# Ledger of designs, part 181: miniprotein binders against q96jn8r1131to1294

Target 1, 164 residues: q96jn8r1131to1294
Amino acid sequence: TLEFLENHGKNILLSNGNRTATRVASYNQGIVVINQPLVPQLLVQVRIDFLNRQWTSSLVLGVITCAPERLNFPASACALKRAAWLLRGRGVFHNGLKICEKFGPNLDTCPEGTILGLRLDSSGGLHLHVNGVDQGVAVPDVPQPCHALVDLYGQCEQVTIVNP
Below, E stands for the ipSAE of ESMFold2; O stands for the ipSAE of OpenDDE; V2 stands for 0.75 times the mean of E and O plus 0.25 times the DockQ between their complexes.

## First folded at step 15 (miniprotein)

Design f20 (at its last look DockQ between E and O 0.69; V2 from the best seeds 0.00; counts 0 for: pae E 1.6 > 1.5)
Fold by OpenDDE base, look of step 15:
Structure f20 (fold): chain B 164 residues (1-164), chain A 83 residues (1-83)
Amino acid sequence: as target 1 above (164 residues)
Amino acid sequence: SKEEELFKRAEELAKKALKLLEEGDYWRAAYLYLMAAELALEAGNPELAFEYARKAIELAKKSGNEYLLKWAEDLLEKIKEEL
């Protein structure tokens, strides 16, 4: 069963059998990691449940290859300087540095109800899915094992893991 | 062995990079060559790592991506220490 790990950002409250993450304070400190590592053809999806429009920017989605159970989470995913591949806005980031300016839809403008997914293909490529539609390869190769990461940042205050 | 596995993986990434290059996807190709270079270096093959890193530099420039370029240049310096 897919769940968020108990090791999470300081402002996160888990519920619904650890399948729902809610950021209950401020605009940051909202990183969560999914318990099971990504394997080829496993589609991991989260639904944006609630957006607070008093903030700017929105969730960050990606993967990490370090051990998530012992990770000391920074205030935002953007501060991860190693073993991290992230999607923010329309950009793709590796270890905090932008490696692609424009990829897929703008995550900052996804409305409530949007279902975002991550999937590894057989060659290790990381795909983004939006509402069940494969948007293509965000990162052509990611080391395995890796874990899906969601940063409930800015507007994004709640997400829930959903089944495909 | 571990080194053999790293070496094979590096070659696979390089082959994939070449395919992406043929499609005009410079930044993804550059990224893959960078990953391949790091694996080759870890595998104890600095000569191959050097080759991949140089290719990454070229493609990073074509992509106009300063961060990939910096990564490639930093890696190249590290590789040179092993030559």
Scores: ipSAE 0.791, ipTM 0.904, lowest interface PAE 0.6, mean pLDDT 95
Fold by ESMFold2, look of step 15:
Structure f20 (fold): chain B 164 residues (1-164), chain A 83 residues (1-83)
Amino acid sequence: as target 1 above (164 residues)
Amino acid sequence: SKEEELFKRAEELAKKALKLLEEGDYWRAAYLYLMAAELALEAGNPELAFEYARKAIELAKKSGNEYLLKWAEDLLEKIKEEL
């Protein structure tokens, strides 16, 4: 089953059989990782449960190719400078460098209840899904194995893994 | 060897980039050529890295992707140091 990995950001509390992550302090230190690597046909989905609109920015999502069980996570996913591909706002980033200005919806404006999904296609392309709708290829090739990552940043205080 | 694996991976990415180029997807093709250039340089083949980086620059310009263009130009200058 898909769960959030026990190794996570220090402001995260896991619940609901490790399928729900809550950021319980501050605006950062909220990185969580899905416990199984992405493979073709695996759609990892999280629902935004709670937002605090006092912050300007919201969650970041993406993938990492470093083994996540023993990583020391930075305070924010945007500080990951190796083996990371991230979606933030409307931008796509690789190792801290923006590679695309506008892709998919603006994650900073997604409301509570939004379901965000990540999957690899058969060519190694990373797809974003929003409420069940494929937004296309964010990154045309991601090495395997890779793990889905969510950073409960700023506005985003809780997400839950949901079945497709 | 590690170098042979890096070289083979670079060629795989370049072939994928060519497919994307044939479809008119210039920024994703530029991204893959850029990744291929980095792998070729790591494999100790700066001549191939140069060719891939030059292609990445061309396609980044065609796509109007200023972020990939800056990255590709910076990489090309680094590759020139090893020629």
Scores: ipSAE 0.625, ipTM 0.852, lowest interface PAE 1.6, mean pLDDT 92
ESMFold2 (binder alone), look of step 15: mean pLDDT 89; pTM 0.892

Design f21 (at its last look DockQ between E and O 0.93; V2 from the best seeds 0.76)
Fold by OpenDDE base, look of step 15:
Structure f21 (fold): chain B 164 residues (1-164), chain A 83 residues (1-83)
Amino acid sequence: as target 1 above (164 residues)
Amino acid sequence: SKEEELFKRAEELAKKALKLLEEGDYWRAAYLYLWAAELALEAGNPELAFEYARKAIELAKKSGNEYLLKWAEDLLEKIKEEL
């Protein structure tokens, strides 16, 4: 089954069989990684459970290709400088560098209840799904194996892995 | 060898970039060419890296993607040092 790894950001509390992640302090230190690597046609989805309007910005979504079990997580996903492909706001980032300014919906404005998904296609392209709708290819090629990463940042205080 | 693997991967990315280009997807094609250029350079083939980087610059401009353009230009300067 899909679960968040025990190796996570310092402000994260896991529950619900490690399928729910809650950031219990501050606005950062909220990175979690899903245990099973992405494989072609596997749709991995998380639901935004709670937003705290005290903060600005919201969750970051993406993948990493380094071994997640022993990764020393920085305070935010944006500080990852290697083996990272991330979606933040409407931007696409590779190793901390923006490679696209406008892609898909603005993740900073997704309301509670939004279901966000990641899927690799047969060619290794990374797709973003929003509420079950394929938004297109965010990254044209991602090395495998890779793991889905969620940074509970800013407003985003809780997410839950959901089945398709 | 490691260099051979890097070289093959670079070619694969370039081929994929070409397909995207045929579909009119400029920024994604540019990104793949950039990646191919970096791998080619690491593989010890600055000449091939140069070709891929130039293509990336062209496509970055067509896409209006200033971030990829800057990346490509910086990489091109690095490649020139190896030529």
Scores: ipSAE 0.719, ipTM 0.878, lowest interface PAE 0.7, mean pLDDT 95
Fold by ESMFold2, look of step 15:
Structure f21 (fold): chain B 164 residues (1-164), chain A 83 residues (1-83)
Amino acid sequence: as target 1 above (164 residues)
Amino acid sequence: SKEEELFKRAEELAKKALKLLEEGDYWRAAYLYLWAAELALEAGNPELAFEYARKAIELAKKSGNEYLLKWAEDLLEKIKEEL
């Protein structure tokens, strides 16, 4: 089964058999990583369970290619300057550089109950899914192995892994 | 070696960029050429990096992607220092 790794941001509490991550303090230190690498047939999905709209920004999604079990996470995913591809707001980023201004929906406005998914296609392209709908290729090539990452940033206080 | 692996990866990205270009996907092709150019420069092959960066500039312009264009222009200036 898919679970969040025990190696995570320091403000995260894992529950529900490590399938639910909650940020229990502050606005950051909320990085979690899915325990299995992405493969072309695997769709990793999380549901936004709780948002606190007092913050203006929200969760970040993405992938990392560094081995995640012993990685020292920064306070926020946007500080990942190597081996990281991120979706933030509507932007797509590679190692901190914006490569696309508008891709898919704005993650900062996704409501509670939204199901967000990541998968690789057969060409190594990273796809975003929103409520089961493929938004297309966000990043045309991601090296394997890579792991899905969620940063419970700002508004986003809880997510749960859901099965496709 | 690390340089040989970087060079091989750069060529793989450039081949994929060419396929995307033939499909008319200009910004994703430009992005892959830029990544290939970065790797080629890191591998110590500034001539190849220059070739990839020039292709990326053309494609970033065609796509109207100002972020990739800025990256490509900055990278090209770095590469010229190493030629």
Scores: ipSAE 0.678, ipTM 0.867, lowest interface PAE 1.3, mean pLDDT 92
ESMFold2 (binder alone), look of step 15: mean pLDDT 88; pTM 0.872

Design f22 (at its last look DockQ between E and O 0.93; V2 from the best seeds 0.00; counts 0 for: pae E 2.2 > 1.5)
Fold by ESMFold2, look of step 15:
Structure f22 (fold): chain B 164 residues (1-164), chain A 83 residues (1-83)
Amino acid sequence: as target 1 above (164 residues)
Amino acid sequence: SKEEELFKRAEELAKKALKLLEEGDYWRAAYLYLLAAELALEAGNPELAFEYARKAIELAKKSGNEYLLKFAEDLLEKIKEEL
């Protein structure tokens, strides 16, 4: 079953059989990683459970190709400079460098209840899903194995893994 | 060998980039050519890296993606040191 890894950001509390992650302090230190790598048949989905609208930025979503079990996570996903592809706001980033200005919805404005999904296609393209709707290819080639990552940043205080 | 694997991967990315170009997806094609250029340079083939970086610049310009254009131009200058 899909779970968040025990290796996570310092401000995260895992619950609900490690399927729910809550940021319990501050605005950062909230990185979580899904325990299984992405494969083409696997759609990893999380629901935004709780937002604190006093912050202006919200969660970051993406993938990493480094082995996640012993990785020392930075305070925020935006500081990942190797082996990382991230969606933040409407931007797409590779290793901290913006490669696309506007892709998909603005993550900073997604409301509570939004279900965000990641999957690989057969060509290695990374797709974003929003409430079950495929938004297209965010990154045209991501090496395998890779793991889905969520940074409960700013507004985002809780997410839960859900089935498709 | 590592160099053979890097070269093969660079060619695979370049072929994927060409397919994206045929579909009119210029910024994603530019991105893959940029990655192919980096791999070709690491594989010890700066001439091929130069060709891929020039293509990445062309396509980044065509797509209006200023972020990829800057990175591709910086990589091209680095590659020139090894030509």
Scores: ipSAE 0.501, ipTM 0.808, lowest interface PAE 2.2, mean pLDDT 92
Fold by OpenDDE base, look of step 15:
Structure f22 (fold): chain B 164 residues (1-164), chain A 83 residues (1-83)
Amino acid sequence: as target 1 above (164 residues)
Amino acid sequence: SKEEELFKRAEELAKKALKLLEEGDYWRAAYLYLLAAELALEAGNPELAFEYARKAIELAKKSGNEYLLKFAEDLLEKIKEEL
């Protein structure tokens, strides 16, 4: 069963069998990691449950290859400078460095109810899915094992893991 | 050995980059060549790293990706110090 790990950002409260993450304070400290590593053809999806419009930015999606159970999470995913591939806005980032400025839809403007997915293909390419539609390869090669990461940042205050 | 593993991984990435290039995907190919260059350098093969970095630069330019271009150029300068 897919769940968020107990090791998470300090402003996160887990519920619904650890399938729902809620950021209960401020605009940051909201990183969560899904327990099972991504394997080829496994689609991991989260639904944006609640957005707080007083903020501007929104959630960050991505993967990490370090051990998530022992990770000391920074205030935001953007501060991860090692073993991290992230999607923020329309940008793709590797270890905090932007490698692509315009990819897929703008994550900062996804409305509540949007279902965002991550999937590795057989070649190690990381795909973004939006409402069940494959948006293409965000990162052409990601080492395995890797874990899906969600940063409940800014507007995004709650997400839930959903089945495909 | 560690160096052998790095070298093999670099070659794998370069092969993947070539496939993407054949599909016209320049920025993703550039990114893979950039990674391949870094691994080749770490593997103690600055000559190969140089080749991959140059390819990354070329493809970054074709894609109009200024970010990859900057990274590749910076890496190229680092590689030159090892030649």
Scores: ipSAE 0.807, ipTM 0.911, lowest interface PAE 0.6, mean pLDDT 95
ESMFold2 (binder alone), look of step 15: mean pLDDT 89; pTM 0.897

Design f23 (at its last look DockQ between E and O 0.84; V2 from the best seeds 0.00; counts 0 for: pae E 3.9 > 1.5)
Fold by ESMFold2, look of step 15:
Structure f23 (fold): chain B 164 residues (1-164), chain A 83 residues (1-83)
Amino acid sequence: as target 1 above (164 residues)
Amino acid sequence: SKEEELFKRAEELAKKALKLLEEGDYWRAAYLYLLAAELALEAGNPELAFEYARKAIELAKKSGNEELLKWAEDLLEKIKEEL
């Protein structure tokens, strides 16, 4: 059973059996982590439930390889400078460095109802899925175990874990 | 040993990088060579790290990815201090 971990950003309220995360204040402090590491046959999906267009930037997706249960999260996922791979806007980032300018769709423009997915392939490549469609390999190799992360940043105020 | 494991991991990444290079995927190959270089340096093999970092520089240039290039150049300078 996939759930968001109780260790999360301080502006997050978990509900729906810890499958829904809501940012209840400000524009940041919204990092959540899925309670199981990624394995090649596991597709982790979240639906964007609510967006506030007052902000210009939106959610960040990614993975971390540090054990997440006791990790002290920064205000924003973009401040993760080690053991992190992030998808933000159209870019792919590793430990704060933009390793790809333009990979998939622009996450800042995904509407409410969009289902975003992360999975590993058999060779350790990290894939993004958008509404069930594989966008290809964002990161060609990510060490295992790694943990899926969502930062409910800016526009993104609520996401829910959904079945593949 | 930990150093032996790091060395084997660096070689695995370099092999993947070579496959990507043969397919013309320059930025992903450069990225993997950078990871391999960092692991080789951590494994106490600065000569191998130097070789991987030089490969990463050339491929980052071919890809036009300036952030990878800066990372690779900074890493090469760090490696030189241990040669």
Scores: ipSAE 0.262, ipTM 0.673, lowest interface PAE 3.9, mean pLDDT 90
Fold by OpenDDE base, look of step 15:
Structure f23 (fold): chain B 164 residues (1-164), chain A 83 residues (1-83)
Amino acid sequence: as target 1 above (164 residues)
Amino acid sequence: SKEEELFKRAEELAKKALKLLEEGDYWRAAYLYLLAAELALEAGNPELAFEYARKAIELAKKSGNEELLKWAEDLLEKIKEEL
């Protein structure tokens, strides 16, 4: 069963069998990691449950290859400078470097109810899915094992893991 | 051996990069060549790393991605120290 790990950002409260993450304070400290590593053809999806419009930015999606159970999470995913591949806004980032300016939809403007998915293909490419539609390869090569990461940042205050 | 595995992985990434290049996908190709260069360097093959890094620079420029370009240039300088 897919769940968020108990090791998470300081402002996160887990519920619904650890399938729902809620950021209960401020705009940051909201990183969560999904327990099972991504394997080829496994689609991991989260639904944006609640957005707080007083903020501007929104959630960050991505993967990490370090051991998530022992990770000391920074205030935001953007501070991860090692073993991290992130989608923020329309950009793709590797260890803090922007490797793509414009990819897929703008994550900062996804409305509540949007279902975002991550999937590895057989070649190690990381795909983004939006409402069940494959948006293409965000990162052409990601080491395995890796874990899906969600940063409940800014507007995004709640997400839930959903089945495909 | 560890070095052999790194070398093979570097070549695989370079092959993938070439395919993407043929499709006109410059930033993904540049990124893969950068990874290939790093692996080649770690594998003890600075000459091959140099080749991949140069290709990454070229493609980074075509992509217009300044951060990829900086990464490539920094890596190239590091490689030169090993030549």
Scores: ipSAE 0.831, ipTM 0.920, lowest interface PAE 0.6, mean pLDDT 95
ESMFold2 (binder alone), look of step 15: mean pLDDT 90; pTM 0.895

Design f24 (at its last fold request DockQ between E and O 0.90; V2 from the best seeds 0.80)
Fold by OpenDDE base, fold request of step 16:
Structure f24 (fold): chain B 164 residues (1-164), chain A 83 residues (1-83)
Amino acid sequence: as target 1 above (164 residues)
Amino acid sequence: SKEEELFKRAEELAKKALYLLEEGDYWRAAYLYLLAAELALEAGNPELAFEYARKAIELAKKSGNEFILKWAEDLLEKIKEEL
């Protein structure tokens, strides 16, 4: 069963069998990692449950290849400088460096109820899914094993893992 | 050895890059060549790194991806220091 790991950001409260993550304070310290590593053709999805329009930026979505149980999470995913591939806004980042500026929909403007998914293809390419629609390859190669990461940042105050 | 593993990984990425290039996916191909270049350099093969970096630059220009272009150019300068 897919669920968030107990090792998470300081402002996160897990509920619903660790399938729901809620940021209960401030605008950051909201990183969570899904327990099962991504394998080819496994689609992991999270639904945006609640947004706080006080902020401009929203959640960051991506993967990490370091051991998540030992990771000392920074205040935001943007501070990850190794073993990290992130989607923020319309940008794709590798270890903090932007590799693409205009990929897929703008994560900062996704409304509540949006279902975001990550999937590895047979070649190790990382795909973004939005409401079940494959948006294409965000990162053409990600080392395995890797774990899906969600940063409940800014607007995004709650997400829930959902099954396809 | 670690260097051999890095070298093999670099070649795998380069092969994937070539495939993407043939499919017309220039910026993703550029990115993979860029990664291959970094791995080749780490493996102690600056000559191969140089080759991959140049391919990354070429494809970054074709795709209009300024981010990968800058990254690849910076890497190329680093590689030149080790040639």
Scores: ipSAE 0.879, ipTM 0.940, lowest interface PAE 0.5, mean pLDDT 96
Fold by ESMFold2, fold request of step 16:
Parts: sequence; C-alpha cells; structure tokens
Structure f24 (fold): chain B 164 residues (1-164), chain A 83 residues (1-83)
Amino acid sequence: as target 1 above (164 residues)
Amino acid sequence: SKEEELFKRAEELAKKALYLLEEGDYWRAAYLYLLAAELALEAGNPELAFEYARKAIELAKKSGNEFILKWAEDLLEKIKEEL
C-alpha cells in the first residue's frame, strides 16, 4: 500500500496510517515522499485537504532519484539542485532550472479537494494528473528509480494519499 | 565503464529527441538534446556534446523556449572551452 515515508520534513506529522501528511508549523520543512518508487503501472494521487490562503505560494509536486529513506531533506523542495524534477506554480524545473513556463494548472491556485497525480509512462515521461485528467508529459525523461515527492509549502497544510 | 554508460545514455536521449523532433515537439526535443550534450561532455566527448548543444539551441529557438535556449547557450560556451 502507498504511504508517506517515515523520513520527512521536520514540520510534518503523519497520520491515517501514514497516508495523511500535515504541516504543523511555519511555511516550510514540509517535504514528504511516497514509500514506493514510480513504475509505469503506478499512479500516485494525493488530495489537497487543507489550505491556508494567507500564503501566496502553495505545494510543490515532483520526483527525486536519490534514495529517500535516509536523505537529509532541505527546508524546501526548491533547494534541491540535484536529481530533482519539480512542478511549482505552472513551471517545470530540473535541478532548480526552469525548463517550462506553463504546464498544467497553476498549483498555487488549486483549491481544497483537488486530486493531483504523478505517473511514469513506458518511455520514462513524467505525467501530471489533475482530478483524474492527464495533463500530458511534464518531463519527457526521468531516470528510474524515481520517487514521488510533495512539499507541503506555504498554503498547503495537509494532503492525503487517495486511490486512483 | 562510467564514461561508456554516459555515452550510451547520451545516444539514447538523442534518439528520443529525434523522435520528438519528427513529431514537431520542439521544446521537449531541445531539452533532451541538451541533456545528451551534458552527458556527452561528462563522458569526455566534447565534439559530440557540441553537436547536441547546437541542435538544442536550434530547436529551443524554433519552440520559443527561452529557458532551454539560455541553458543550451551557456552549455555550448562551456563545451567550446573543452574543444
């Protein structure tokens, strides 16, 4: 079963059998990782449960290829400069470098209840799903194994893993 | 060896980039050529890296992707120092 990994950001509290992650302090230190790497048959989905609109930016979604069980996470996913592909706002980033200005919806404006998904296609392309709808290929090639990551940043205070 | 693996990976990315190019997906093709160029340079083949980076620049311009273009141009200048 899919769960958030016990190794996570310092401000995260896991609950609901490690399927729910809550950021319980500040605006950062909210990185969580799914406990299984992505494979083509696996769609990882999280629902945005709680947002605090006092912040402007919201969650970051993406993948890393470093083994996550013992990794020392930075305060925010945007500080990942190696082996990381991130979706922030509408931008797509590789190791901190923007590679696409507009992809999918603006994550900073997604409301509570939005279900966000990540999967690999058979060619190693990373897809974003929004409320069950495939947004297409965000990154055309990601090395395997890679691990789905959510940064409960800014507005985003809680997400829950949901079944496809 | 590591260099042989990097070179093989660069070739795989370049072949995928060509496929995307033939489908008209210019910015994703440019991105893959850019990655191939970086791998070729790391593999010790700056001449091949130069060719991939030049292709990335061409396709980034065609797609209007200024972010890939800037990255590819910076990489091309770095590659020229190794030629």
Scores: ipSAE 0.642, ipTM 0.868, lowest interface PAE 1.4, mean pLDDT 93
ESMFold2, look of step 15: ipSAE 0.641; ipTM 0.865
ESMFold2 (binder alone), look of step 15: mean pLDDT 89; pTM 0.883
OpenDDE base, look of step 15: ipSAE 0.873; ipTM 0.937
ESMFold2, fold request of step 16: ipSAE 0.629, 0.608; ipTM 0.856, 0.855
ESMFold2 (binder alone), fold request of step 16: mean pLDDT 89, 88, 89; pTM 0.882, 0.881, 0.881
OpenDDE base, fold request of step 16: ipSAE 0.878, 0.876; ipTM 0.939, 0.939

Design f25 (at its last look DockQ between E and O 0.90; V2 from the best seeds 0.00; counts 0 for: pae E 1.8 > 1.5)
Fold by OpenDDE base, look of step 15:
Structure f25 (fold): chain B 164 residues (1-164), chain A 83 residues (1-83)
Amino acid sequence: as target 1 above (164 residues)
Amino acid sequence: SKEEELFKRAEELAKKALKLLEEGDYWRAAYLYLLAAQLALEAGNPELAFEYARKAIELAKKSGNEYLLKWAEDLLEKIKEEL
């Protein structure tokens, strides 16, 4: 069963069998990691449940290859400088460095109810899915094992893991 | 050995990059060559790293990706120090 790990950002409250993450304070400190590592053909999806429009930016989605159980989470995913591949807005980032300016839809403007997914293909490429539609390869190669990461940042205050 | 593993991984990434290049995917190919260059350098093969980095620069330019270009150029300078 897919769940968020108990090791999470300081402002996160888990519920619904650890399948729902809610950021209950401020605009940051909202990183969560999914317990099971990504394997080829496994589609991991989260639904944006609630957006607080008093903020500007929104959630960050990606993967990490370091051990998530022992990770000391920074205030935001953008501060991860190693073993991290992230999608923010329309940008793709590796270890804090932008590697692509325009990829897929703008995550900052996804409305409530949007279902975002991550999937590794057989070659190690990381795919983004939006509402069940494959948007293509965001990162052509990601080491395994890796874990899906969601940063409930800015507007994004709640997400829930959903089954495909 | 660790160096052998790094070397093999670098070659694998370069092969993947070549496939992407054949498909016209320049920025992803550039990114993979960058990774390959880093691994080659760590493997103690600055000559190969240099080759991969140059390819990354070329493809970054073709893709118009200034971020990968900057990364590649920075890496190239580092590689030159090891030559």
Scores: ipSAE 0.864, ipTM 0.933, lowest interface PAE 0.5, mean pLDDT 96
Fold by ESMFold2, look of step 15:
Structure f25 (fold): chain B 164 residues (1-164), chain A 83 residues (1-83)
Amino acid sequence: as target 1 above (164 residues)
Amino acid sequence: SKEEELFKRAEELAKKALKLLEEGDYWRAAYLYLLAAQLALEAGNPELAFEYARKAIELAKKSGNEYLLKWAEDLLEKIKEEL
């Protein structure tokens, strides 16, 4: 089954059989990674459980190709300057560089209950799903293996892995 | 060798970029051409890197993607210094 890895940001508490991640302090140090790499048949989904709306920025969603079990995660996913492809707001980022201004919905405005999904297509395209609806290819040619990542940043204080 | 592997990967990215271009996906094609340009430069082939970066600039302009355009223009200037 899909779970969050025990190696995670310092402010994360895992619960619910490691399927729920809660940021229990501050606004950052909230990176979590899914325990299985993406393959074309795998759809990884998380539900936004709790938002603290005093912030304008919210979660970051994406993938890394570094093996995640022993990585020393930075305070925020935006500091990942290597081997990272991230979705923040409506932007798509690669290694800290914004490469697309508008893709999919604005993650900063997704309400509690929104289900966000990632999958890799057969050509290495990274797809975003929102409430079960494929938003298309966020970024092409992501190398394998890659690992789904959520940064419980700012507004986002809790997410839970859900089944498709 | 490392250079040969980088060159082969640059060619693979350029082929994928061409497929995206044929589908009318200008910014994703520009993105892959930029990756190919970086690899070609790292492989010690600044002439090929220049070609890929020029294609990336053209496609970033067509897509209206100002972020990729800035990246492509900065990379092209760096490549010119290596020619």
Scores: ipSAE 0.577, ipTM 0.827, lowest interface PAE 1.8, mean pLDDT 92
ESMFold2 (binder alone), look of step 15: mean pLDDT 90; pTM 0.900

